VH-VL binders against o27280. Designs and how they scored, part 47

Target 1, 266 residues: o27280
Amino acid sequence: MDSMNVPEVLEIKRIVEESESVKTFIFSWDFRREVRPGQFVMVWDFRDEKPMSVSLIDPVRSEIGISIRRVGEFTDRVHGLSEGDLLGIRGPYGRGFELMGRDILLVGGGIGMAPLAALADEATARGMRVDALVAARTADELLFLDRLEAAGVNISTCTDDGSCGFKGFAHERLLTLEENHDMAAVCGPEPMMFQVMRILDERDVPAQLSLERYMKCAVGICGQCCLDDTGFRVCAEGPVFWSQELSRVREFGRYRRDPAGRRVPW

## First folded at step 19 (VH-VL)

Design Ag17
Fold by ESMFold2, fold request of step 20:
Parts: C-alpha cells; sequence; structure tokens
Structure Ag17 (fold): chain C 266 residues (1-266), chain A 118 residues (1-118), chain B 112 residues (1-112)
C-alpha cells in the first residue's frame, strides 16, 4: 500500500481564515509526492472523507494548503478544529492544470479560486502575465485578493450584488476586458464555467476547466465520478479538462447528480 | 524600464504620406494591444487607431479610415502608423499608447509632431 | 463633438475639492465599459490617473478618486494644489463605433 491509497494522518500546522466561511489548513508535506495546481486530496476527519482542492503548494517550506468552505456537517466539524489537531489526507489525485504561453487568464468563482491561486503562484514564478477575474456573490466572499496582488497578478472583481467591482456575472465582465491571452483556467460554479467557456471558445482561447463531481474511491475504480456519455472519470481523467473535451459532455452546465445518482438541476 | 518612443513626424504637404514608428521596450510587446492617439494644437485627445497584441484585429476612427493603416512587427517590438492622403486637419502630436487589461492607456510615449501644411 | 461630455473648465482654490464629470450613453459607459482618467500637464504626454473607474496606479495620491454611476463618471480632486493645474480627460469604449476607444473633450482645471 502507498500514500495515494490510504490516508496519512497529518497535524494541522496553521489555519488561515480567508473569509467568514472559508479557512485554509496548512500541513507539512513531503514533496517526493509531487503536487500540481488543480489536483485534489481526500480529507478524512475520522468519520467522513471529502475531496478538497489544494490552494497552496510551497516546496521551499515543505507545506501544502487546503481551502475548505463551510457548507455542511463535515466541513462544520473541520472548521471547528485547531492548530495541532489531526486530519487524514490521501492523494494527490487527478490531472492538474497545464501552463502554456506567456499570458494566462484565470476565472474563479467562490471557492473555485482556491486551485487557481496555486496556479497563479506557479504562473508568476515562470514569469507569465496573469490576469485574474475573481467572482463571488458578495464582496465578503471574494477570495485570495491580497495574495494574488502580492504575486503581481492583475485583478478584476465581480459580485452578484455589486458590493465590489463589476455588478454581475463573470461572463458579463469578460465581454468588457481585453483579449490578449494564450490560455485560460476556469474553476467555480458549473453554470458560470459553461458561460465563460462559450466566450473563450468564441475568442479562440484554449481553456482548461476544473469540474466537481461526487467521489468515493478517488482513484478511478468505483465509477461514481463518471461524466455522462463520455466515460471520463473526474478523479482520474480530470478534474481539469480542456474545453474541447467538455464540448461533448451532455451534462456540463445542465445538471448534476446527487450521491444517489439522481439528476438535479444546477 | 517600460518605454515607448515615437518617431517619423515632420512637415508634409497636403496629400502626402508619412509613416510613424513607435519603439517599445521593457515589456512583452505582443501581450498588449496598442493605440495611436493624436492631439491637434490647442485641442483635446482623439483616439486614432488600435491593433491587437497579435495583430489580428485593427480598428480606426472614422476620420482616418481608408487613409491610415496601423501595423506592428512583434519581432522588432515596433508599432507603425502609415498615413496617406494627409489633410491639414491631421496636424497633431501623435502618441503611441499601450492598453492594459482593463482597456486604459497605462503607458504613453512623448509624442511626435506631424504638420500638414502647404 | 466628443462621445463623452466633460465641462470645458473648472476651478478651485488651494485646499478645496473639485469634481469633473464625464457623461456618456448606453453604448459606452451605460453598456458596462470602464471609465479611465488622464492628467495632462502643459507640454507633456497624458498620464494615467484612474483606471477601472476607481483604481489609482502606484504613485497617484489618494486625493484623486473616481466613481461611475449609470451612464456617467466623475473624477474628484481634494486638497487642491498648484501643480494640479492641468487638463483632465475621461476615456472609455464605445460599442457603436466599431468597438473603438473614446475620449471626453477634456477639462481645464485652474487652481486659483
Amino acid sequence: as target 1 above (266 residues)
Amino acid sequence: EVQLLESGGGLVQPGGSLRLSCAASGFTFRSYSMSWVRQAPGKGLEWVSAISGRGGKTYYADSVKGRFTISRDNSKNTLYLQMNSLRAEDTAVYYCARHDWYGSFDIWGQGTMVTVSS
Amino acid sequence: QSVLTQPPSVSGAPGQRVTISCTGSSSNIGAGWDVHWYQQLPGTAPKLLIYENTNRPSGVPDRFSGSKSGTSASLAITGLQAEDEADYYCQSHDSSLSGSKVFGGGTKLTVL
């Protein structure tokens, strides 16, 4: 058995409060297990296990950070933990983002900004120009703005209620921004990602989008993370897909499945 | 240091031609759309033309369409404006300007003077 | 005639506050396009003063501020100083003009 298949019990080294509802949990990490932006880990609180995106990848300090939004019983319990408490972590899993060219656009909605923050750090370290459109429902839910600014990322914000930046949706804001990018990376609510993908396709900008689906095994065996009609397993062939791969996925942007496999609207 | 330097201005007769150049340095030229903006003596700023970072899209003010051609050579970090069929009303200082992601002109050259007079 | 309308001049005494308006239409500011502001001192190239409606580039004092509402925008200057005497231009994008950039007509600020 190796580290990918069973949780390693790790001590929470540090907790960063990103917003009222989002915390980043920092752990020591042995980077012989390579981690790339866009990959995920399964976080085990000794009762349940959920997939979470890696938001900080720091080989110099031997640290990773995992950002978790409080949304239910599992995340409530994890948010109640303190530095020094233990969590199980297995992974990393999945296909991460690939960087190309010199100019990258990031479009993140809510917690979807977490893997994009890690990607922004890598892109800026490579000397890329990074433009980030950070979206949320309200100003209080905009994530990682100070970190992105410190990294030299150009930031534009949009909020549904107009409390910060452009009032409206990310795809509406994109129509009023300059188009000089070699690629884009997109992560957030699936309806947002669908609309953003349409604009990027029209502009002939290669795009990678990160999907969220229900996961059980995280290694591609159980079939719970499969996309309709394609056989793609989000935990194995994704969670990051090129826009062309998603163009043939009938469920993308239309519906999701609950843990019982039932179609539900987004 | 980020810099834009215009050249090629001068005195020309009506109906004549000039080509302006703008040398860019200190930044990745192909990543940015560029514009020419002019200012007639004692008058305000007037946008003239723009070109996308990769050169695939060009735009012109109605007052110059058909007479002026914007182009760029990304291998030489140079923006150009070919001005044909010049008129007295084209007399102005011509500025080279860089677009930022938000659509502002964040970097300007110091301008080159074009005088169209008989 | 500029697509964006600015008053031709404004004035104020040192230490006072002045505002400069920029009025557009549904095809530019009203369509969601940002407003940017430039200061032009006599004999010099324009300098970016405000971008994305309200943001200041590094080195621009916080006594300069911008706002946008509906089809209009405004530049406010507080604590006027003699060196603020200049021409000020707003700029946006107009969807009806083949997707082109547009400037206001300019406002001459005189510090009394």
Scores: ipSAE 0.726, ipTM 0.872, lowest interface PAE 1.1, mean pLDDT 90
Fold by ESMFold2, look of step 19:
Structure Ag17 (fold): chain C 266 residues (1-266), chain A 118 residues (1-118), chain B 112 residues (1-112)
Amino acid sequence: as target 1 above (266 residues)
Amino acid sequence: EVQLLESGGGLVQPGGSLRLSCAASGFTFRSYSMSWVRQAPGKGLEWVSAISGRGGKTYYADSVKGRFTISRDNSKNTLYLQMNSLRAEDTAVYYCARHDWYGSFDIWGQGTMVTVSS
Amino acid sequence: QSVLTQPPSVSGAPGQRVTISCTGSSSNIGAGWDVHWYQQLPGTAPKLLIYENTNRPSGVPDRFSGSKSGTSASLAITGLQAEDEADYYCQSHDSSLSGSKVFGGGTKLTVL
């Protein structure tokens, strides 16, 4: 009933510690405002507003969960909140993931596992076989492992420092795993997603990748989330794109844009 | 209950042919790569051949390449091994085995004996 | 001619710890491929014992453990029991043998 362009002030119902640096904030949600895995919300702490991934979609309990990594001033303030405190939420926005076939591969890096955890719940509920490659810099940054295991997801981990699982990058691990998938969903650092996309393309596996860009309006009117060469707006045409859409975008995996529109390397 | 059941073994003369079958049940067959693995009497395990879940990729040990053909019929949940130009050194118990995502063989059949003797 | 080298036999008394080595090369274990282990009881098909270097399938006791370092892997069995008497095989993948799964030669474990 509320417009998705106006923040709704919601009470934090529950907080889940996912790691030392990541918390999931759970809110009551009226599912007449439909939410799909891969969509995002804008979280407002009454000073600033940032896009955040939806990691839990539970229509039965009328709850959503939003996973937030502590990386700066805004997220530090949000991490300092308690159950019962208020946040503004507007959305959801963007194009979510589509499921196809019976066998899905998930490849997530860091907080990028958040939307993939929501997708895994939907995929397993449909009876799909779900294989998840969960990547991070270190073992303590691997997210959602217990939740994925409980859902019946087959998990492989990799860490840059080798503290858990395969030592190395996600694309390196992927080359040593079996290939029997109808589709893949990928979310994480853009350099990782670029390398994973190339492997999946060579294997002829349809892939959907979720991008992050600077966002101001979240509804596609300001142009701040546009991709070079195509004019795609991450907040409107994405954040989830098919790999063939991204193959026409030279900036993918190479650079991003700051608030002033300048090209900045990843 | 996840099961693999091999059949089609027997006695054959050198230079002859034989076709092995492996019936799969209790799982979505097309989702998994499958292998044939053999074991000569009193000897160790030797990987023979593999096929992808959808059947588009096949692999063979050098010792059987050009003589053996792996195939599958996903509508019948059945894996096959066509063995031609058989030699005495092909005498073994032949197992079918399911691959997991990690590349291990997580499910094995009971095996079927192939004897190549003059 | 196994690509992975295992000792042909190992023995131990009940309650002891034994290890079984699996030595590969830069084209298999050293290239980052996982090592898996199988137990084969007399007259039976092999059974998966360890996958992805260190993981146990459901129902495998924690006295079985695996490790991998460099080009080699090891299976350790603590609290050795009479029923552990079996053949043990390591398995991996070899990049020089395009698409090829490879086994070690096998190790006969004798419980004294």
Scores: ipSAE 0.749, ipTM 0.888, lowest interface PAE 1.0, mean pLDDT 90
Fold by OpenDDE, fold request of step 20:
Structure Ag17 (fold): chain C 266 residues (1-266), chain A 118 residues (1-118), chain B 112 residues (1-112)
Amino acid sequence: as target 1 above (266 residues)
Amino acid sequence: EVQLLESGGGLVQPGGSLRLSCAASGFTFRSYSMSWVRQAPGKGLEWVSAISGRGGKTYYADSVKGRFTISRDNSKNTLYLQMNSLRAEDTAVYYCARHDWYGSFDIWGQGTMVTVSS
Amino acid sequence: QSVLTQPPSVSGAPGQRVTISCTGSSSNIGAGWDVHWYQQLPGTAPKLLIYENTNRPSGVPDRFSGSKSGTSASLAITGLQAEDEADYYCQSHDSSLSGSKVFGGGTKLTVL
């Protein structure tokens, strides 16, 4: 058993309130264990385990951040934790984002901005121009705006209710923005990603998209996160996929499999 | 310092041709769409033409379609406007302007005057 | 006959608040395209004043503010100063004009 697969019990160094439903938990990290934006870790609260994207990678402070949205029983428990409390962390796992070119477009929805925030930090550190379309249902759910702004990222916001920025969906907003990007990174609700990918393909912009599926082992063994038609395992071959790869995945944007393996529509 | 500098303006007869240039400096030129905007004496601003950062897409106002050609040389950080079949109504100060991500013009040149007259 | 409609002129005394309207249609502002504003001082090139409806570039005083609603936008100037005397233009994009940028007719602001 690889040492990376043994959960390390880590103390929560600090907690950042990102929004009403999202907290970022900061941990000390040994960076001899490499971690890339787009990769995920398995978070263990000693009762259950869930995959979570890394939203902060800080080699200077030797810290990583994991942003967690409050959506169920597990995350409710985690959100009840305080600084100094313990969590089990194993990983990182999966394929992260690859940066290319000079100009990058980020399109994120809700908690999908978590890995993109980390990617933004890396991109800006490399001297890339970063444009970020940040989408959410409401203004209160928009994430990492101050952080992105501080990093020199150009931000455009989109909300379903129009409470902040463009009123509508991310793919609609994207049609009203300039197109000069070498690549795009997309993460959020799958219907959003599906529409955004179509636009980017039409614009001939190479795109990477991060998928979310039910994961159990995180090491490509159990097959729980296997995508139909391709056999791609989101935990092993993903969660970041190129648009060309996803074009082969029939279920993308259409349905997913629940923990019981049943097809459920988005 | 980010800067745009237009040149090539002057006096030309109706039916004549003129080529404008815009030299860009202080930023990664290919990363930005560029436009030409003109202003007739004592009149308002009129968008003329636009070109994408890589030069693959061009756009023209109806008033200049078929007569004007926008182009760019990213290796020289230069924007061009070839103006053919010039008319008196084309008389204006011509500005080159950089597009930001939002579609606004965040950087402008000083402009170059084009006068079409007999 | 500009695609976007502005009042030809507005005036105000120093310290007052003035508003410049920009009226579009369902094919531009109403279609979801952003409105941007420019200030043009006499004998100079235009300068970006407001972008993306409400945002100020660096160096633009907070006396300037933009808003957008429906098919119209508005530029507000508070604490009017003599140096604000200029022409102001709104700009957007029109979906029906093959990717064309569109300007308002411009508004001459006179400080009394």
Scores: ipSAE 0.926, ipTM 0.958, lowest interface PAE 0.5, mean pLDDT 96

Design Ag17
Fold by OpenDDE, look of step 19:
Parts: sequence; structure tokens; C-alpha cells
Structure Ag17 (fold): chain C 266 residues (1-266), chain A 118 residues (1-118), chain B 112 residues (1-112)
Amino acid sequence: as target 1 above (266 residues)
Amino acid sequence: EVQLLESGGGLVQPGGSLRLSCAASGFTFRSYSMSWVRQAPGKGLEWVSAISGRGGKTYYADSVKGRFTISRDNSKNTLYLQMNSLRAEDTAVYYCARHDWYGSFDIWGQGTMVTVSS
Amino acid sequence: QSVLTQPPSVSGAPGQRVTISCTGSSSNIGAGWDVHWYQQLPGTAPKLLIYENTNRPSGVPDRFSGSKSGTSASLAITGLQAEDEADYYCQSHDSSLSGSKVFGGGTKLTVL
């Protein structure tokens, strides 16, 4: 078996509290092992394993960051860890984002900002102009604002309850912003991404979207993350897809499959 | 330094034509939408026209539709306003202004005066 | 006459707080479009003062603040200073005018 598929036991170097429910775990990383924004890793706490997006890529410090939202038993355990504790990391896996042009639009919702934050760092390092629409349910759930600002990213915020920025959803806010972008990267709740994609298509802005599905193997074997009609495996052909690819995916924005393979509406 | 510099203003008779230019420097010109905003002597600000960064979309105030044409040459970092069939009410200082992502005008030129009089 | 309505003038003494209102409609401010504010000193070009309803560009003192609610917006100036004497304009976007930007009529602020 390829060494990439064997979890490497890594020590948590630092923990950054991003919000009440989100922590970023920092690890030392050997960059002979390439990693791109939009790719994910499998995180193993020696009991269970879950896919997580890479939210920080720092070749200078030889570090990566993985942002994890507290949503269940596994993430509860992980959030209980401290600096110096150990986790198993295998990967990276999947197709990451591609950068093109000079001006990029990022649209992120909640924890979906994790891979986009990493992308923002790369884009700004390349001298691109980066605009980021950051969405969340409430102000307290907005992620990476200080980090993005420090990177020189122009930020617009929207919250469902209006506690910060535009009151409403990301696609509604997007309609009220200027549209001079060469490409867009989108990640968040699938209903949000669906609406945002429609707007971007109408504006003729090439868009890449990162999907989330139940993943078991992460190597394209088990089929648990297959998208209906296309046979796309989110872990292999994704998680980042072009809008043209997603236009062929019937289930996108409509439903997903649970661990038992049943259709679950969004 | 980010800068906009208008030129081409002057005196013209009613029914005449004039072409304004706005030279941009200090930023990636194609990345920003641009507008013309005018201000008649002793009056308020009036939006005149806008053009997208790539020049694919143009917008006009009703007061100038059919008479004015906004354009840009991104290779020259220059914004233009072709004004035809000029009227006395078109007399104003004309500013070029850069759009930020939020739709505000974050950078302004110093303006060029256009006087339409017989 | 202007799509957005402002009081023609306001005045205050040094150190006081003054407020300038900007009243729109359901097709502009009420439609979700942001309000921006500009300061124009005598004989100069306008300068962006507030963007996206509440944000200050670099160099703008925190004694300037903006707010938005419903179909209206407001600019507040605390600790009024002599150099604040200027014309102030609100600006937004109107959905009924095919992507047109719109300005208020402007407010002349006099420092007594």
C-alpha cells in the first residue's frame, strides 16, 4: 500500500480557536508531500476517522492547519484534545482548487470558509485581487475574518440574522456586489452553493465549488460518496468541481445520501 | 500612488460634441468598474455613466442616454466619455471615479470643467 | 428631485453631535443596496467617507459613523470640528433604474 494511505501520527503543534464551535489544529508538515487548497485529509483519533479540509498551508513554517467544527461525537473528542496530543493524518486526497486570472471571488458559508481561507493565502501570494463574501448564520459563526483581512482580502459579510453585515443569504448579498472577477471559488452549505452557482453562471464567471459527502475510504473504492447519474466520486474526482461538471449532477443542491445510502433532502 | 486624472473639458456650443478622458495609474485598471459623475455649479452630485472592468457592460443615466457613450481602453489605462448633442444643462465639473467591490466610489479624479454655452 | 432625500443643511457647535439622514425607497436602500457617504470640502473633489453602510476607509476618524435601517440611512458625526464643515452626500443603487447609481441631494454642514 502507498505510504500516503497510512495514517501518520502527528502531534498537535497549536490550536487556534476560530469560534465557539470551530478550532484549527496546526501540525508540522513535510512539504515534499504536496498539498493544495481544496484537498482534504482523513483525521484519525484512533477510534474513528473523518474527512477534513485543509485550511492552512504554510510552507515557510512547514505547517498545515485543519479546521474542525464541533458537530458530533468524533469532533467532540477532537475538540477535547490539547496541544501536544496526537492525531492520525492520512492524505491529502481529492482535487483541489485551480487559480486563474487576476481577480478571484470567494464565497463561503460557515465551515466552508476553511478551504477558501487556504486558497485566499495562495491567491494573495500570487498577487491576485481577492474578494471574499463570508456568510454565516450569526456574527459569532463568521470565520477567518482577521486572517483574511491581514492577507489583504476585501471582505463582505452576511448573516442570516443580520447580526453582522448584510442581513440575508450569500446569494442575495452577491447580487448587490460588483461582479468584476475572472473566477470564483465556492464552499458552504449545498443550498447556498447551488444558488450562488446559478448567479455566477448568469454572470459568465467560471466557478469551482467544493462539495461535501459522506466519505469512507477517501480513495475512490467504496463508492459511498458517488454522485448520482455521473458516477463522480467526491473523494476522487472532487471535492472541487467546476460548475459545468456540477450542472450534470442531478442531486446537487437537492439531496445527498446518508451513511446507509438513503436519499436525504437538503 | 492610486490616481485618476481627467482631461478634455472646455467650452462648447449647444449641439456640439466633446470627448473626455480619464487616465488611471497606480492600480490594475481592468479590475475595476468606472463611472463618470458630474456636478453642476453650486449643485449636487449626479451619476452619469458606468462601465464594467472589462468593458462588456455599460450603464447610463436617463438624462444622457442616446447622447453620451462611455468606453475604456484597458491597454492605455484610460476611461472615455464621448458627449454628443450637448445641452446647457450638461454644464458641470465631470469626475471619473473608481468602483470598489461594494459599489462605492473609493477613488476620484480632480474633475474637468465642461461648459456648454452659446 | 434626487432619488435619495437629504436635509439641505445641518449645523452644530464644535464638540457636538450632528446627524444627517438619507431617505430612500424600496427600489434602492430598501431593496438591500448598500449606502455610501462622501465628504466634499469646498473647492475639492468628493472623498469616500463611509462605505457599505458602516465601514470607514483608512484615514477616516472614528467620530464618523454610518447606519442603515429599512429604507433609510444616517451619518453621525461626534465631536464636531471646524474642518468638518463640508457637503455630505449619500449614495446607493437603484434597481428600477437599470443598474444606476444614485446620490442624495447633499447636505451642507455648518460648524458654528
Scores: ipSAE 0.909, ipTM 0.949, lowest interface PAE 0.5, mean pLDDT 95
Fold by OpenDDE, fold request of step 20:
Structure Ag17 (fold): chain C 266 residues (1-266), chain A 118 residues (1-118), chain B 112 residues (1-112)
Amino acid sequence: as target 1 above (266 residues)
Amino acid sequence: EVQLLESGGGLVQPGGSLRLSCAASGFTFRSYSMSWVRQAPGKGLEWVSAISGRGGKTYYADSVKGRFTISRDNSKNTLYLQMNSLRAEDTAVYYCARHDWYGSFDIWGQGTMVTVSS
Amino acid sequence: QSVLTQPPSVSGAPGQRVTISCTGSSSNIGAGWDVHWYQQLPGTAPKLLIYENTNRPSGVPDRFSGSKSGTSASLAITGLQAEDEADYYCQSHDSSLSGSKVFGGGTKLTVL
């Protein structure tokens, strides 16, 4: 048995309340095990296991953070935990983001900002200029604003209801912003990512997008996260994909498969 | 220190030509779109022209289209404005301005005066 | 004529609150383009005062505030001080003129 696939039982060191529905759980981490923004871990609460993006990578403190949105039974249980409680963590898995150039655009929606927050930290540490478009349905769903600001990130917000920033969708806001970026990283609802990708392609901005799919094994075996036609496994070839790769994925922005394998439209 | 410094202004006759320069320092020049904004004596601000960070896109006010050309040399951190077929109404202080991500002008030069007169 | 409309002048006494309006149209402010504000002291270059409708750059006092609604924007100055005497300009983008930045006509603020 490969030790990397065996969950390590880790103590929750700290919990950061990011919003009403999102908490970041901090764990001690041995950085001999490399972790990159955009990669995910499998979180095990000893009953169920779910993939979660790494939202904080701190080699100085030897810590990682996992941001979890309360959306179901598993996450409800996890949100009920306290500092000192235990969780099983295995990973990291998947392909993370690759930084290139000097100017990076981040476009995130909701919990999709989790991996982008980690990416922002890395980019800023490298001396890159970071612009972040943070989108949400409402103001209370906007994540990591203070953290991003503290890191020196330029922030623009948009909300569906106009409760904060631009009233409208991320792709609409993007059209009203300057476009001088070497690359973009995108994570959020697929309809958002689909539209954002279109704009970035028109602007000739290389883009990486992080997909979310139902997955089980996280090691490319079970096929639950396999994308139609291409055979891409989100857990292995992804979750971060280049726009050129996603252009080959018919289902992207159109539908996903549920745990039963049924097509579910976005 | 972030700074923009315009030069090249002066007196020119109608129909003449002039080339303005703007030297940028203290920031990564190629990362920012740049504009020229002018202000006639005792008048308001008027946007003249803009160019993207990499120079691939240029924009012009209708009042200067076909006569002015904006360009940049990122290796020299310099913005240019070639002004041809100058008119009396082109008389103004010309400012170089940096675009921030939001489309505002967050850095301005001190301006260079262009006077078109016979 | 400026694409954005400002009052030519406003005045107030020290300590008072003054407001400068900026009226656009459906092709600029109403189209979703942000409004920015600049302060120009006599004999100086303009300075960014408000960006993205409501945000203050570093060094700008909180006495200055911006707002946007519909096709209009507004700059408010509270606790008016003598040093606030200047010209103020709003700026946006016009979608009918692709790539074109647009300014208001400017407002001269006099501190009485």
Scores: ipSAE 0.925, ipTM 0.957, lowest interface PAE 0.5, mean pLDDT 96
Fold by ESMFold2, fold request of step 20:
Structure Ag17 (fold): chain C 266 residues (1-266), chain A 118 residues (1-118), chain B 112 residues (1-112)
Amino acid sequence: as target 1 above (266 residues)
Amino acid sequence: EVQLLESGGGLVQPGGSLRLSCAASGFTFRSYSMSWVRQAPGKGLEWVSAISGRGGKTYYADSVKGRFTISRDNSKNTLYLQMNSLRAEDTAVYYCARHDWYGSFDIWGQGTMVTVSS
Amino acid sequence: QSVLTQPPSVSGAPGQRVTISCTGSSSNIGAGWDVHWYQQLPGTAPKLLIYENTNRPSGVPDRFSGSKSGTSASLAITGLQAEDEADYYCQSHDSSLSGSKVFGGGTKLTVL
């Protein structure tokens, strides 16, 4: 079933502390509303509403998980909630990742690993080989490592400060890893995704990248999530795009827009 | 379970040719780059050649470039090394080895001996 | 001459700690390439001992550990045992050699 025009109020079933700044909120979910890795939901705290990526899709337990990084007032309020508290959820929305071939590379920066963790679960369940490059500024911000290991994912880490794994950026680490992949899925800070995309394009590896843009309606009617040049709506045609779709967009990796629609640098 | 089995070694005269094979089983062969690594009697390990999982890229040590050709047949799960213009210094045990994502050799065969002597 | 330099031999008594160095350059270890270690018991094929500088494959005892700093790497063996007597090789990648894998010259470990 398609989502309602209004949020469904759901009880927080379980909270997982992923890091000091990231929590995963788990809800019971009726999977007649199909959910795919890379799709997002709008989370409503009865004051404001923000898009959040789905990080756990578990039809067997009838659960979804939504990972939220504390970055401002909305996320501070949500992080203050406990099991049993209520949130509104509408969705899922957007185009998720498509799997192809037998060998997939995941490149995730910070909270960008959330949708990739869900994709990793699906890929391993299909018998694919999954290699994941997990990036953060520092070791305590690396996400989902135990979960990825338990799923049989091959993990490499990098941190800006070198506190865990390779010292440096994800695109720098990628140059020192083997190249045998049928596709890649990339999610994280847009400057990182741009640099990673350039390497993958040079290597002729089909890549899907998950973008973040300001969203209001989430169903494609308000126009607030549009990309320059093409008019693609991140909430409808994305948030997951193929690299070739993004190659026509000068905005990608260059600037972003604030809630008022003004261009600002990354 | 996961196995690499080399074959094709033997005695050959200088200037001669020999083709080595490495049969792979227990894993998805095309997903992995492969190498040949050799070890002369009583000496250390020397990387010889590598080929990407899908076969599009090949690499050779300077000591064998122009004389050896690495190839693979992914439909047969087999790695090959065609060795031409053999020299006495090519005498060694030749191992095939699988690359992991990190660039290590995580699976090795037991090797096949190549002796170049009159 | 090996691109990566290892001491030709090291010895220790049972229970001791020994280290084996692997010295590279700015075109390999110093460029950010990982160091991997292999154990070769007499008459056998090499076996992966350490990958990605510090990680142990399943089944490798925790008395083996690896580290990397600058242009060099080190393999440490604590609680030395008789079965550790073997040849040990480090391996990396060298950018100046057109994407070549490179080995150290090897180190023979003798347990006294």
Scores: ipSAE 0.761, ipTM 0.892, lowest interface PAE 0.9, mean pLDDT 90

